Miniprotein binders against BTB/POZ domain-containing protein 19 (BTBD19). Designs and how they scored, part 17

Target 1, 291 residues: BTB/POZ domain-containing protein 19 (BTBD19), of Homo sapiens (Human) (c9jj37)
Amino acid sequence: MEPLGLVVHGKAEPFSAALRSLVNNPRYSDVCFVVGQERQEVFAHRCLLACRCNFFQRLLGTEPGPGVPSPVVLSTVPTEAFLAVLEFLYTNSVKLYRHSVLEVLTAAVEYGLEELRELCLQFVVKVLDVDLVCEALQVAVTFGLGQLQERCVAFIEAHSQEALRTRGFLELSAAALLPLLRSDKLCVDEAELVRAARSWARVGAAVLERPVAEVAAPVVKELRLALLAPAELSALEEQNRQEPLIPVEQIVEAWKCHALRRGDEARGAPCRRRRGTLPREHHRFLDLSFK
Short names: E, the ipSAE of ESMFold2; O, the ipSAE of OpenDDE; V2, 0.75 times the mean of E and O plus 0.25 times the DockQ between their complexes.

## First folded at step 18 (miniprotein)

Design J4 (from J1 with V36I M47E; at its last look DockQ between E and O 0.86; V2 from the best seeds 0.70)
Fold by ESMFold2, look of step 18:
Structure J4 (fold): chain B 291 residues (1-291), chain A 81 residues (1-81)
Amino acid sequence: as target 1 above (291 residues)
Amino acid sequence: SKFVFIRIWAWRHSPERIIRFAWEQAREYAEEGYEIWIRIYGGTEEELREILEALKELLEKAGLKVEVEIKDGTIYIEARE
């Protein structure tokens, strides 16, 4: 038996409280961040940031002299989210809120803070609702967060009508919209889905200053036009003449499915029903079995 | 050292607006001696390549040493003197 030693621990709360007192505290500060669109100053301590975070270790580099803290500009991160990150780095704990958690999650991903990222992911799933889910899906797709993406898609599948009418839906990227349009589990009829896609494309067209058809091009192939009744296809053709959305060839393929009285996934319009597909008379001629 | 970290969501802006905004911000900070880190998220592969080529050319013309990468739908740019 050689040599014996014992690791002992002081109380965690006084230690954390002392470190928390340094968050955004100009005393002993040797770095000043300028964060967000408001360019708010946030004071911090290089040793704590560098030892806890590789992103800050690279960014801060060698220690400056005892003079004025070196400025570090972090554009567009909200102050509340940045302060939450600092609190976590200083104390290994932080209180998360629904209104800011997606921004904290974004910062955690950008700064390589894997534990904070996981804690934020758990919290997002817990507080997910119809008004948050599309923004959460966008974050998940942007950063490749597969489990969050799957949870968001499942939530939208279960609350499809409500989710597709949100502002968050209209602001989705094409990449984030694709997994939704590919889903057989959406509880939305195809006629409504076409209308939702047009609304989405109109918002994108206004923002990007591009024609609706160009904005929609990456996603329109996923619309299942063969499921629409002939009258609905005819109405779609008229809408398309006034405001182009869907390439005429895709509409032609849907008409061919009706004319031949059968489904054919080999052509670019799948005939698979979705959970929310309402029955139509011609569906009796679309003999495509998956069950 | 002085640093600026610029983040842009590509799906919220046209490529022309992204290039102009990123260049204007980068130029201002480069004149003050900042090292510039830019991340541009999302957008189509073609749009991201167009943006990257334009920004790299502008930053190099300004006399900066530029390191660039496109990975998983994200542009990474680091520019320093």
Scores: ipSAE 0.634, ipTM 0.881, lowest interface PAE 1.5, mean pLDDT 87
Fold by OpenDDE base, look of step 18:
Structure J4 (fold): chain B 291 residues (1-291), chain A 81 residues (1-81)
Amino acid sequence: as target 1 above (291 residues)
Amino acid sequence: SKFVFIRIWAWRHSPERIIRFAWEQAREYAEEGYEIWIRIYGGTEEELREILEALKELLEKAGLKVEVEIKDGTIYIEARE
């Protein structure tokens, strides 16, 4: 009979505290990271990194030579985020902060740290506010984090006017903006949404060094111009002549909706109102249902 | 071996700027004998293809062996001597 062993457990807190003392500690360290734009040196232990993370196992898989540990440069990773990753790897715990959680989440995705990723996602949802939501949406879209994306869109739907006025909104990619513009639940009028899209496209044009209309091209199709009154549509058309944003064909399709006194989604011009759509006289002829 | 890991957000810059930045970062470390890992996140498929082809060519001209992949809107590049 194999002797019956009993698994016993020590206290987790002292164990974690001891390992925490090794985070960024040169004592017994056999690898040095050069992290961030400031090139901060961060000391670590190869065995701990390799056993906890496949990314580091692959990166550090070569036996250290007898000499000075070869530096690993993480030139574009914020030092604070990397230290948080180390804390998690060493202690299985991490202190997350609102100002850095998206960088920690990014690092967790990069390094394949599924548990840390999940903890970051839970934290982001908990601390989500108007100033964080657009950046969180960008991260969610970039990494295909569907649940986070849905939560961010829902949050923006509830806080539409405030969210559209943030810096984060202006810095969204076209891919991240598209889910917002497709939403029937946005609590803004279409005229305001067009203004916001224009502001977004102007910022993008400067950053991408492309014309405003080219930057806007992927998203402008989601603007529901048929919801605008004739006077507003005329004003938009004049503004569009001065500063091209929307293809002329899309404006013409909006005019056709007015002329025909009906909405026609089959023609690619959605006539569904949004939650925040202000009533106009011609809306009685459109499909004003929203999901 | 020495390693450098470079992350780039593609949605913040033009393809031309991304290529330039990535190359400038990579070149410095290539000369020092680093293995170079580059990840570029975001962008359209067309933009990512353009960036990937340009960076691959630059790194190969520098005498590096280059492995490349585009997966789920992300560029993965590994380059070594």
Scores: ipSAE 0.656, ipTM 0.890, lowest interface PAE 0.6, mean pLDDT 90
ESMFold2 (binder alone), look of step 18: mean pLDDT 85; pTM 0.843

## First folded at step 19 (miniprotein)

Design K1 (from H3 with I3L V36I; at its last look DockQ between E and O 0.88; V2 from the best seeds 0.00; counts 0 for: pae E 1.53 > 1.5)
Fold by OpenDDE base, look of step 19:
Structure K1 (fold): chain B 291 residues (1-291), chain A 81 residues (1-81)
Amino acid sequence: as target 1 above (291 residues)
Amino acid sequence: SKLVFIRIWAWRHSPERIIRFAWEQAREYAEEGYEIWIRIYGGTEEMLREILEALKELLEKAGLKVEVEIKDGTIYIEARE
């Protein structure tokens, strides 16, 4: 009879506290990271990193050659986020902050730390506000974080006017902006949304060093120009002649909706009202079914 | 082995600027004998392909062996002597 062993458990807290003392501690360290733009030295332990994270196992490789541990440079990773990752790897716990959680989330995704990713996602949803939501949406879209994306869109739907005025909105990719512009639940009028899209495209044009119309091309099709009154369309046409944003064909399709007194979804111009759409006289002829 | 890991957000810059930045960073470390890992997140498939091809060519011209992949809208580059 093999002797029946009994598994017994010590206290987790003293164990975690002891390991926490090794975070960024050169004592017994066999690897040094150079982290962030400030090139901060961060000390770690190869065995702990390798056993907890496949990314670090690959990054650190096999045997440290004899001598001074070769530096690993993380040139574009914020030091605070990296230290949070180390804390989690060493202790299975981390203190998250609103100002850095998206960087920690990014690192968790990047390093394949599924549990840390989930903890970050839960925290982001809990602390989500108007200033964070667009950046969170960008991260969600970039990494295919569907639940976070849905939460961010829903938050923006509830806080549309404020969210559209944030710096984070202006810094969205086209891919991140598209889910917003497709929403029937946005609490803004279409004229305001066109203005917001123009501001977004202007910022993008400057950053990407491309024409405003080219930057806007992926997203402008989601603008529901048929919801605009004739005077607003005329003003948009004049502005569009001075600063091209929207294809002329799309404006013409909006005018056809006015002329034909029908909003045929089948013809490619969405005429559905948004939650924030202000009523106009011609809306009585459009299919304004709010789904 | 010496290694540098470079992360770039593609939606914040033109392809030309991304290529330039990534190359400038990679070149500095390559000259010092670092293995180079580059991850570029976001952008259109066309943009990512353009960036990848340009960076691959630059790194290969520098005498590096380059492994590349585009997966789920992300560029993965590993380059070593």
Scores: ipSAE 0.707, ipTM 0.906, lowest interface PAE 0.5, mean pLDDT 91
Fold by ESMFold2, look of step 19:
Structure K1 (fold): chain B 291 residues (1-291), chain A 81 residues (1-81)
Amino acid sequence: as target 1 above (291 residues)
Amino acid sequence: SKLVFIRIWAWRHSPERIIRFAWEQAREYAEEGYEIWIRIYGGTEEMLREILEALKELLEKAGLKVEVEIKDGTIYIEARE
């Protein structure tokens, strides 16, 4: 039988405090990072980074280079977020703030820090608000964070009017916008949603230097045009002539619902109402998703 | 060892601007002997291929050995020597 040694522990806080004192400390430092747009210098210690993080193990290599090491440049991570990552690596703890948590989360995903990622996710959920939710959704979609994505979509469904008016909404990628446009729980009428999609596409067109119609192409089929009244469809056609957004074929399908006086269940949910859908006379003839 | 890590959000810029920015940053550091790591997140499959092909060509013209991969909507580029 193997000897029964006992693991004993010193006090955790003095140990963590000692290691915290090394964060961004040039003493004993053997690597310097240049981080963010400001090109801020941050001093660090290779052994701690490499032992705690496979990304840094690979990035730094197994041996220091000959002579005086040159800085490692991390071009877009903000200094505050990078320092939070270092604090976590050194002490296994970190203080998170609403203003920076999405950047810390991004770094955690990028550097493969699974526990820090989960801690950031829990914190984001706790501090989520109208002004943060679209940026959080974008991060969730970008990195495939399904639980955060579901939470952000649910928040936007509960605060639809406010969320759709934010700059964060206008700056969403097409991939991040799709989960919102697919939702039956949005508290906005389809006429308003079409206007929101056009505003989004205009911003995207300016940013991507592409026509509005090209920017909108990945998402426009999620607009439920059959819910629009004939006068609204006619107005949409005129707007479409002036600034193309929606393929004519999609508008034609909506007119067919009016002409035939029935919905189109076979082609997905083009007539399925949302929580915010305002009633129109023709809705009594559509195949309702409510029944 | 000299290294620069560049990260770009593809949905926030045209492909032409992404290629220009990444190349301008990479060129400056390549002339000083830096190894270059680039990650470009998001974008359509077609857009990512266009960006990847252009950047690979530019980096190879600069005399670098280029390793490239597209995975889960992300471009990974590593260029050295």
Scores: ipSAE 0.623, ipTM 0.873, lowest interface PAE 1.5, mean pLDDT 87
ESMFold2 (binder alone), look of step 19: mean pLDDT 86; pTM 0.855

Design L1 (at its last look DockQ between E and O 0.36; V2 from the best seeds 0.00; counts 0 for: pae E 2.6 > 1.5, pTM O .581 < .8, other shape alone 11.986 > 2.5, unsure alone 54.007 < 70, SAP 76.353 > 70)
Fold by OpenDDE base, look of step 19:
Structure L1 (fold): chain B 291 residues (1-291), chain A 110 residues (1-110)
Amino acid sequence: as target 1 above (291 residues)
Amino acid sequence: SKIVFIRIWAWRHSPERIIRFAWEQAREYAEEGYEVWIRIYGGTEEMLREILEALKELLEKAGLKVVVVIKDGTIYIVAGGSPEDLKRFVERLAEYLEKHGVPVEIVVED
């Protein structure tokens, strides 16, 4: 007779609570991390890290070296985010906060913690607001998180005017800004987008120590200058002489659209309206797919 | 072995500033014989190439064993060596930064 075993389950909460008590606890700890710019010491347990995370398994090795565990320095990881990672590894639960979730998400990606990554993604989407969305978009683009990217773009489409005025918008990479500028669903006028792009490029120029026009070059092609009225184009030309932002050739193509009374999408001047595009007289001649 | 992990967001800084930041972090651990792990996220391909070339050259010239992995717009650099090699790396980073007009204060704690 094969021994009839029965699987029985204890209560999960007391078990998790006991393991939580070991988070950052020097008791029975055999590894220390020095975390963040503040160099905070964080105590952990090699066996728990190694059994829950392949990154830590590789980092900490299989053999307890005879010596004092060498400190692992995580100089650029916020302590709060690292403690959240430990909480998850020890308890399979984590308390997430809006102000730190993107750092926890980043750590989850870095350490290959797929379940934690998914939990962070769900939380970000739930707490997404105007102040968080641009930073979330940047993280999504950086790590190829397609669903989060789509959700961030959709959120910005719904809250375009407010989102474009945030600090987070000014700190976007060109790669993260491009999906926004390609959107037909942005709820802003093209003149406002040009102003926003200029502000973005000015900040980038100061940070990257490069000319405004050079910083703007990857993204300015997505500006739909053909949607601007003749007076607005003339004003843009004058401003562009004082502060180069847009290639003169792109402004010339917008003038050709006015002269020909045709939106020539084939020549690389997108003339499609955005959701927030204000009506102008010449728009009646542009093949505006959005009726 | 002692290990230092450095994460850098490349889109927020010039190549020179990124290299400076890497140097500042490495300097603190240069004499202690750390294995250095640098992860650079984001940036343009041109920027990443410039950073990679500069860091790789500096690390290799310092006599460090260097492994470079490029994946999904991220550069991973793993460097290991003796304390003396790490010191040489820091010195070369300083020289590079000075050449590019970045003021460097080298504090050698004897």
Scores: ipSAE 0.325, ipTM 0.676, lowest interface PAE 1.1, mean pLDDT 81
Fold by ESMFold2, look of step 19:
Structure L1 (fold): chain B 291 residues (1-291), chain A 110 residues (1-110)
Amino acid sequence: as target 1 above (291 residues)
Amino acid sequence: SKIVFIRIWAWRHSPERIIRFAWEQAREYAEEGYEVWIRIYGGTEEMLREILEALKELLEKAGLKVVVVIKDGTIYIVAGGSPEDLKRFVERLAEYLEKHGVPVEIVVED
């Protein structure tokens, strides 16, 4: 009879533990990273990086480095997140923590580590709370992570008032804020949403060193001013004179809806209520179509 | 090769601050012989173009060779080294990025 070979497997735990002992270990190391704001040295092993990660394979190439390894500087990734990436590359396992998972996720995307990315996404969803959700939304929008974006938006819709008051909300990019402002499911009244948008724009103006109105321009059209009562629109006009936020033309369109006592069928969204929209007398006219 | 990666979140800083920071870092590391890779994530098209043109001009004035890759609202600027080495680095990055979804445009300046 022809010999029949058999694949046999050793225990995974001791194998993983042996490889884990090489994480950030100068023994047999042939590459050094200088990581984060602290400029910490992190020792690594080219063969493990290259065989487990296409990004490092292409970065490091097939040629040996100099006899003394030249450092690779990773100035913005936190050391803890980078060590987590190494642990995963070496052992196919990693312990994730709420405080660092978004940076590990960012690194996984940047280095093309699809499985680590998916594991981080699962963990983010499990630990998602009001204090994390806006930063998670920003990461999702930045990297096009549609599943995470949907989960973050849904979470914010369910916890709207709390989420809109977080530092994370104030630090969202315009691109990340737009999906929220387009949502009919926000549990917040439009008057409060206008205030939140102004707070957001003020923080953005300080950071970007641009006028508030310029920072707000990409998102203000999504504010549904036709839902505001006339007294609220008047107050908004006064606030707009002192700190411009919303183009006068947009406020004029809201007044036009009041004056004509109808919603604009072509616009739809500017007259649509949200889950949190408080009732106002003129709302009885906004559902009417012009025939 | 000696390489430095600089990540910048565009919506967190003014264009002027990004340009100043990235220029200072690129110059410092390039003087030490590093290839400098600057990744600028997220920002309006106008903002990213302003940053790109200013950084490219400053880096070229300093004698640094520059290669640019644009993908998904992200600008990757690679400076320093020979034009051929920089092109290879950017092409490897572009292959990796394309594998993960969106085609890139490679612009080689030198």
Scores: ipSAE 0.461, ipTM 0.775, lowest interface PAE 2.6, mean pLDDT 84
ESMFold2 (binder alone), look of step 19: mean pLDDT 54; pTM 0.407

Design L2 (at its last look DockQ between E and O 0.34; V2 from the best seeds 0.00; counts 0 for: pae E 3.8 > 1.5, pTM E .499 < .8, other shape alone 12.476 > 2.5, unsure alone 55.552 < 70, SAP 71.639 > 70)
Fold by OpenDDE base, look of step 19:
Structure L2 (fold): chain B 291 residues (1-291), chain A 110 residues (1-110)
Amino acid sequence: as target 1 above (291 residues)
Amino acid sequence: SKIVFIRIWAWRHSPERIIRFAWEQAREYAEEGYEVWIRIYGGTEEMLREILEALKELLEKAGLKVTVVIKDGTIVIVAGGDEEELEKWAKKIADLLREAGIKVEVYIRE
């Protein structure tokens, strides 16, 4: 009878601590990364990277040879985020911080680190605040992180007025702004959304060096102009003549809703109220259902 | 072999600035013998197309072989190195991105 082996386990903490000591340690290192704009040298161990991450396995190869990249430059990755990735790869643990978690999440996505991605996602959701949520939404939309996107939208719905006034909101891509403008649960009036969209488009116009109307074109269709009173529409028309933001045709469709005393969602004039929509006299003729 | 990875968030900059930055970085590192990998995230399809066309033209004029991958608002440009290596790396990166849930189409210039 071959003797039955018994699996025994040592303490995890000393094991992890020993491996942690190798993070950014040139001792026994056989690969060097140059990380961030400051070009910080980060030392790593090919065997540990390759056994823990398919990206690094493919990058660094299985056999030492002339084809192994050295150095590897990560010019746009923050050093702190990369060190967090290494910590996780070496120890299966990581200290996450609110100020850097989105960069760690981005790195986790890029390197295909599913477990680290999930840990980052859990942490982001836990530490979400008004200042972080728009940046988190941008990351979620960019990488198709549906659950995080939903959480960010829900958070903004609950904190709409504050969120729309953040720098993060102004820095959103059109793709990230669209889910917000589609929400029936935003706790802001449509007039305020128009103002916010204008501010967003102005910032975008400056950054992208394009006209305000061009920057706004992808998102303005989601503005529910039919919810505005006649006086507000007239004011919007005048403002739009001075500073083009919204296609005239979209304003005309809103006027048609007033003239016909009905909403016309089929013609691209959504008339559903939002949670924060302030009541107006003409709303009695519109579909005021919201979810 | 030397390799550099460059990530660019497209919504933070004008197409012109992205092109300039990507070109300057690619040229600098290529002259130093690096294989250059540029990842551009976000932006409109039109913007990404403009960036891609301009970068492709610039990199080709510089004598760099370019492999471009575009999918779902992400452009991956691989420039520099041996053609066989570029193709190999382009495929590897495409596979890596796919494994990460990023949809990638690989265009290898014949």
Scores: ipSAE 0.386, ipTM 0.723, lowest interface PAE 1.0, mean pLDDT 83
Fold by ESMFold2, look of step 19:
Structure L2 (fold): chain B 291 residues (1-291), chain A 110 residues (1-110)
Amino acid sequence: as target 1 above (291 residues)
Amino acid sequence: SKIVFIRIWAWRHSPERIIRFAWEQAREYAEEGYEVWIRIYGGTEEMLREILEALKELLEKAGLKVTVVIKDGTIVIVAGGDEEELEKWAKKIADLLREAGIKVEVYIRE
């Protein structure tokens, strides 16, 4: 007959505070990281990392090794974000800030920390603003974070003119830009959207060292050129001659809509207005079908 | 064992620049005895596969131990080995990339 036992619990806050005191603390440390571009030393404890994180368990191993191991260099993660990860691993809690949360989220994904990832996602949604939203969208697309992606797209739809002028917009990948260009809810006119796409493609062309037209190719079909007036199409053709952006075939299709005085398309998208589409004379016949 | 983790965002750099940067980092840290872990995020599947093949071939022929993992649209490269082979392979890396039609500039440091 085995004696009955009871699970008893000490106070949670003093326990958490004690563990928090070990974050970046050389006392009893058996691993040192060199973190970020500042190459700051961060001291840590293998047992806490390995038991809380499968990534660190595999990286550091489970067997006793030499004394204090050689440094582990984390050259691109910011120190602040890495310390947040450590605090979470040690205490199951962490203070998040708007300026660093996307880097903490990236680290959480990289290290396979599902709960921290979800907590960061909740926080990003709370602090989302015009200056953060495009970078948040990029992170969401990169890591397949559907709920964050939907929230970012909705935010940009509500703040379209402001968002399209941000540096974050210019730095989006083609994959992140596509959901925006497909939206009927953007509050910008198509002429402005063409200009935004060209600015975006110029930045990408400089970075990728590829022609503007090649960078733009994955996204330009989402531009709805049939909504442009003839004078605007003519101006676009001249701009396209000087700096190619849009395939000639796409421009020809827009001219055909004008010449035939109807929106003859299988899906309706090239002629479908957006929330921000400014009226033009020819729009009165774009809804007509070809018989 | 010493290790280094490097994060690269592929959509912000040309394939040629990514290959050059990853090679230089792997070479420099491996000479100091580090095991090099490089994660490349973003880019198209075709772009990442091209980068992966070029880097794996070059690092492996340089005598570096190379482990490559593709996870959720990213490439993780782990490289380490002796530094004596790095000098022999720098020219070969440039030649292989030029044969593939990739612009590259590689400099050997003594």
Scores: ipSAE 0.308, ipTM 0.646, lowest interface PAE 3.8, mean pLDDT 79
ESMFold2 (binder alone), look of step 19: mean pLDDT 56; pTM 0.468

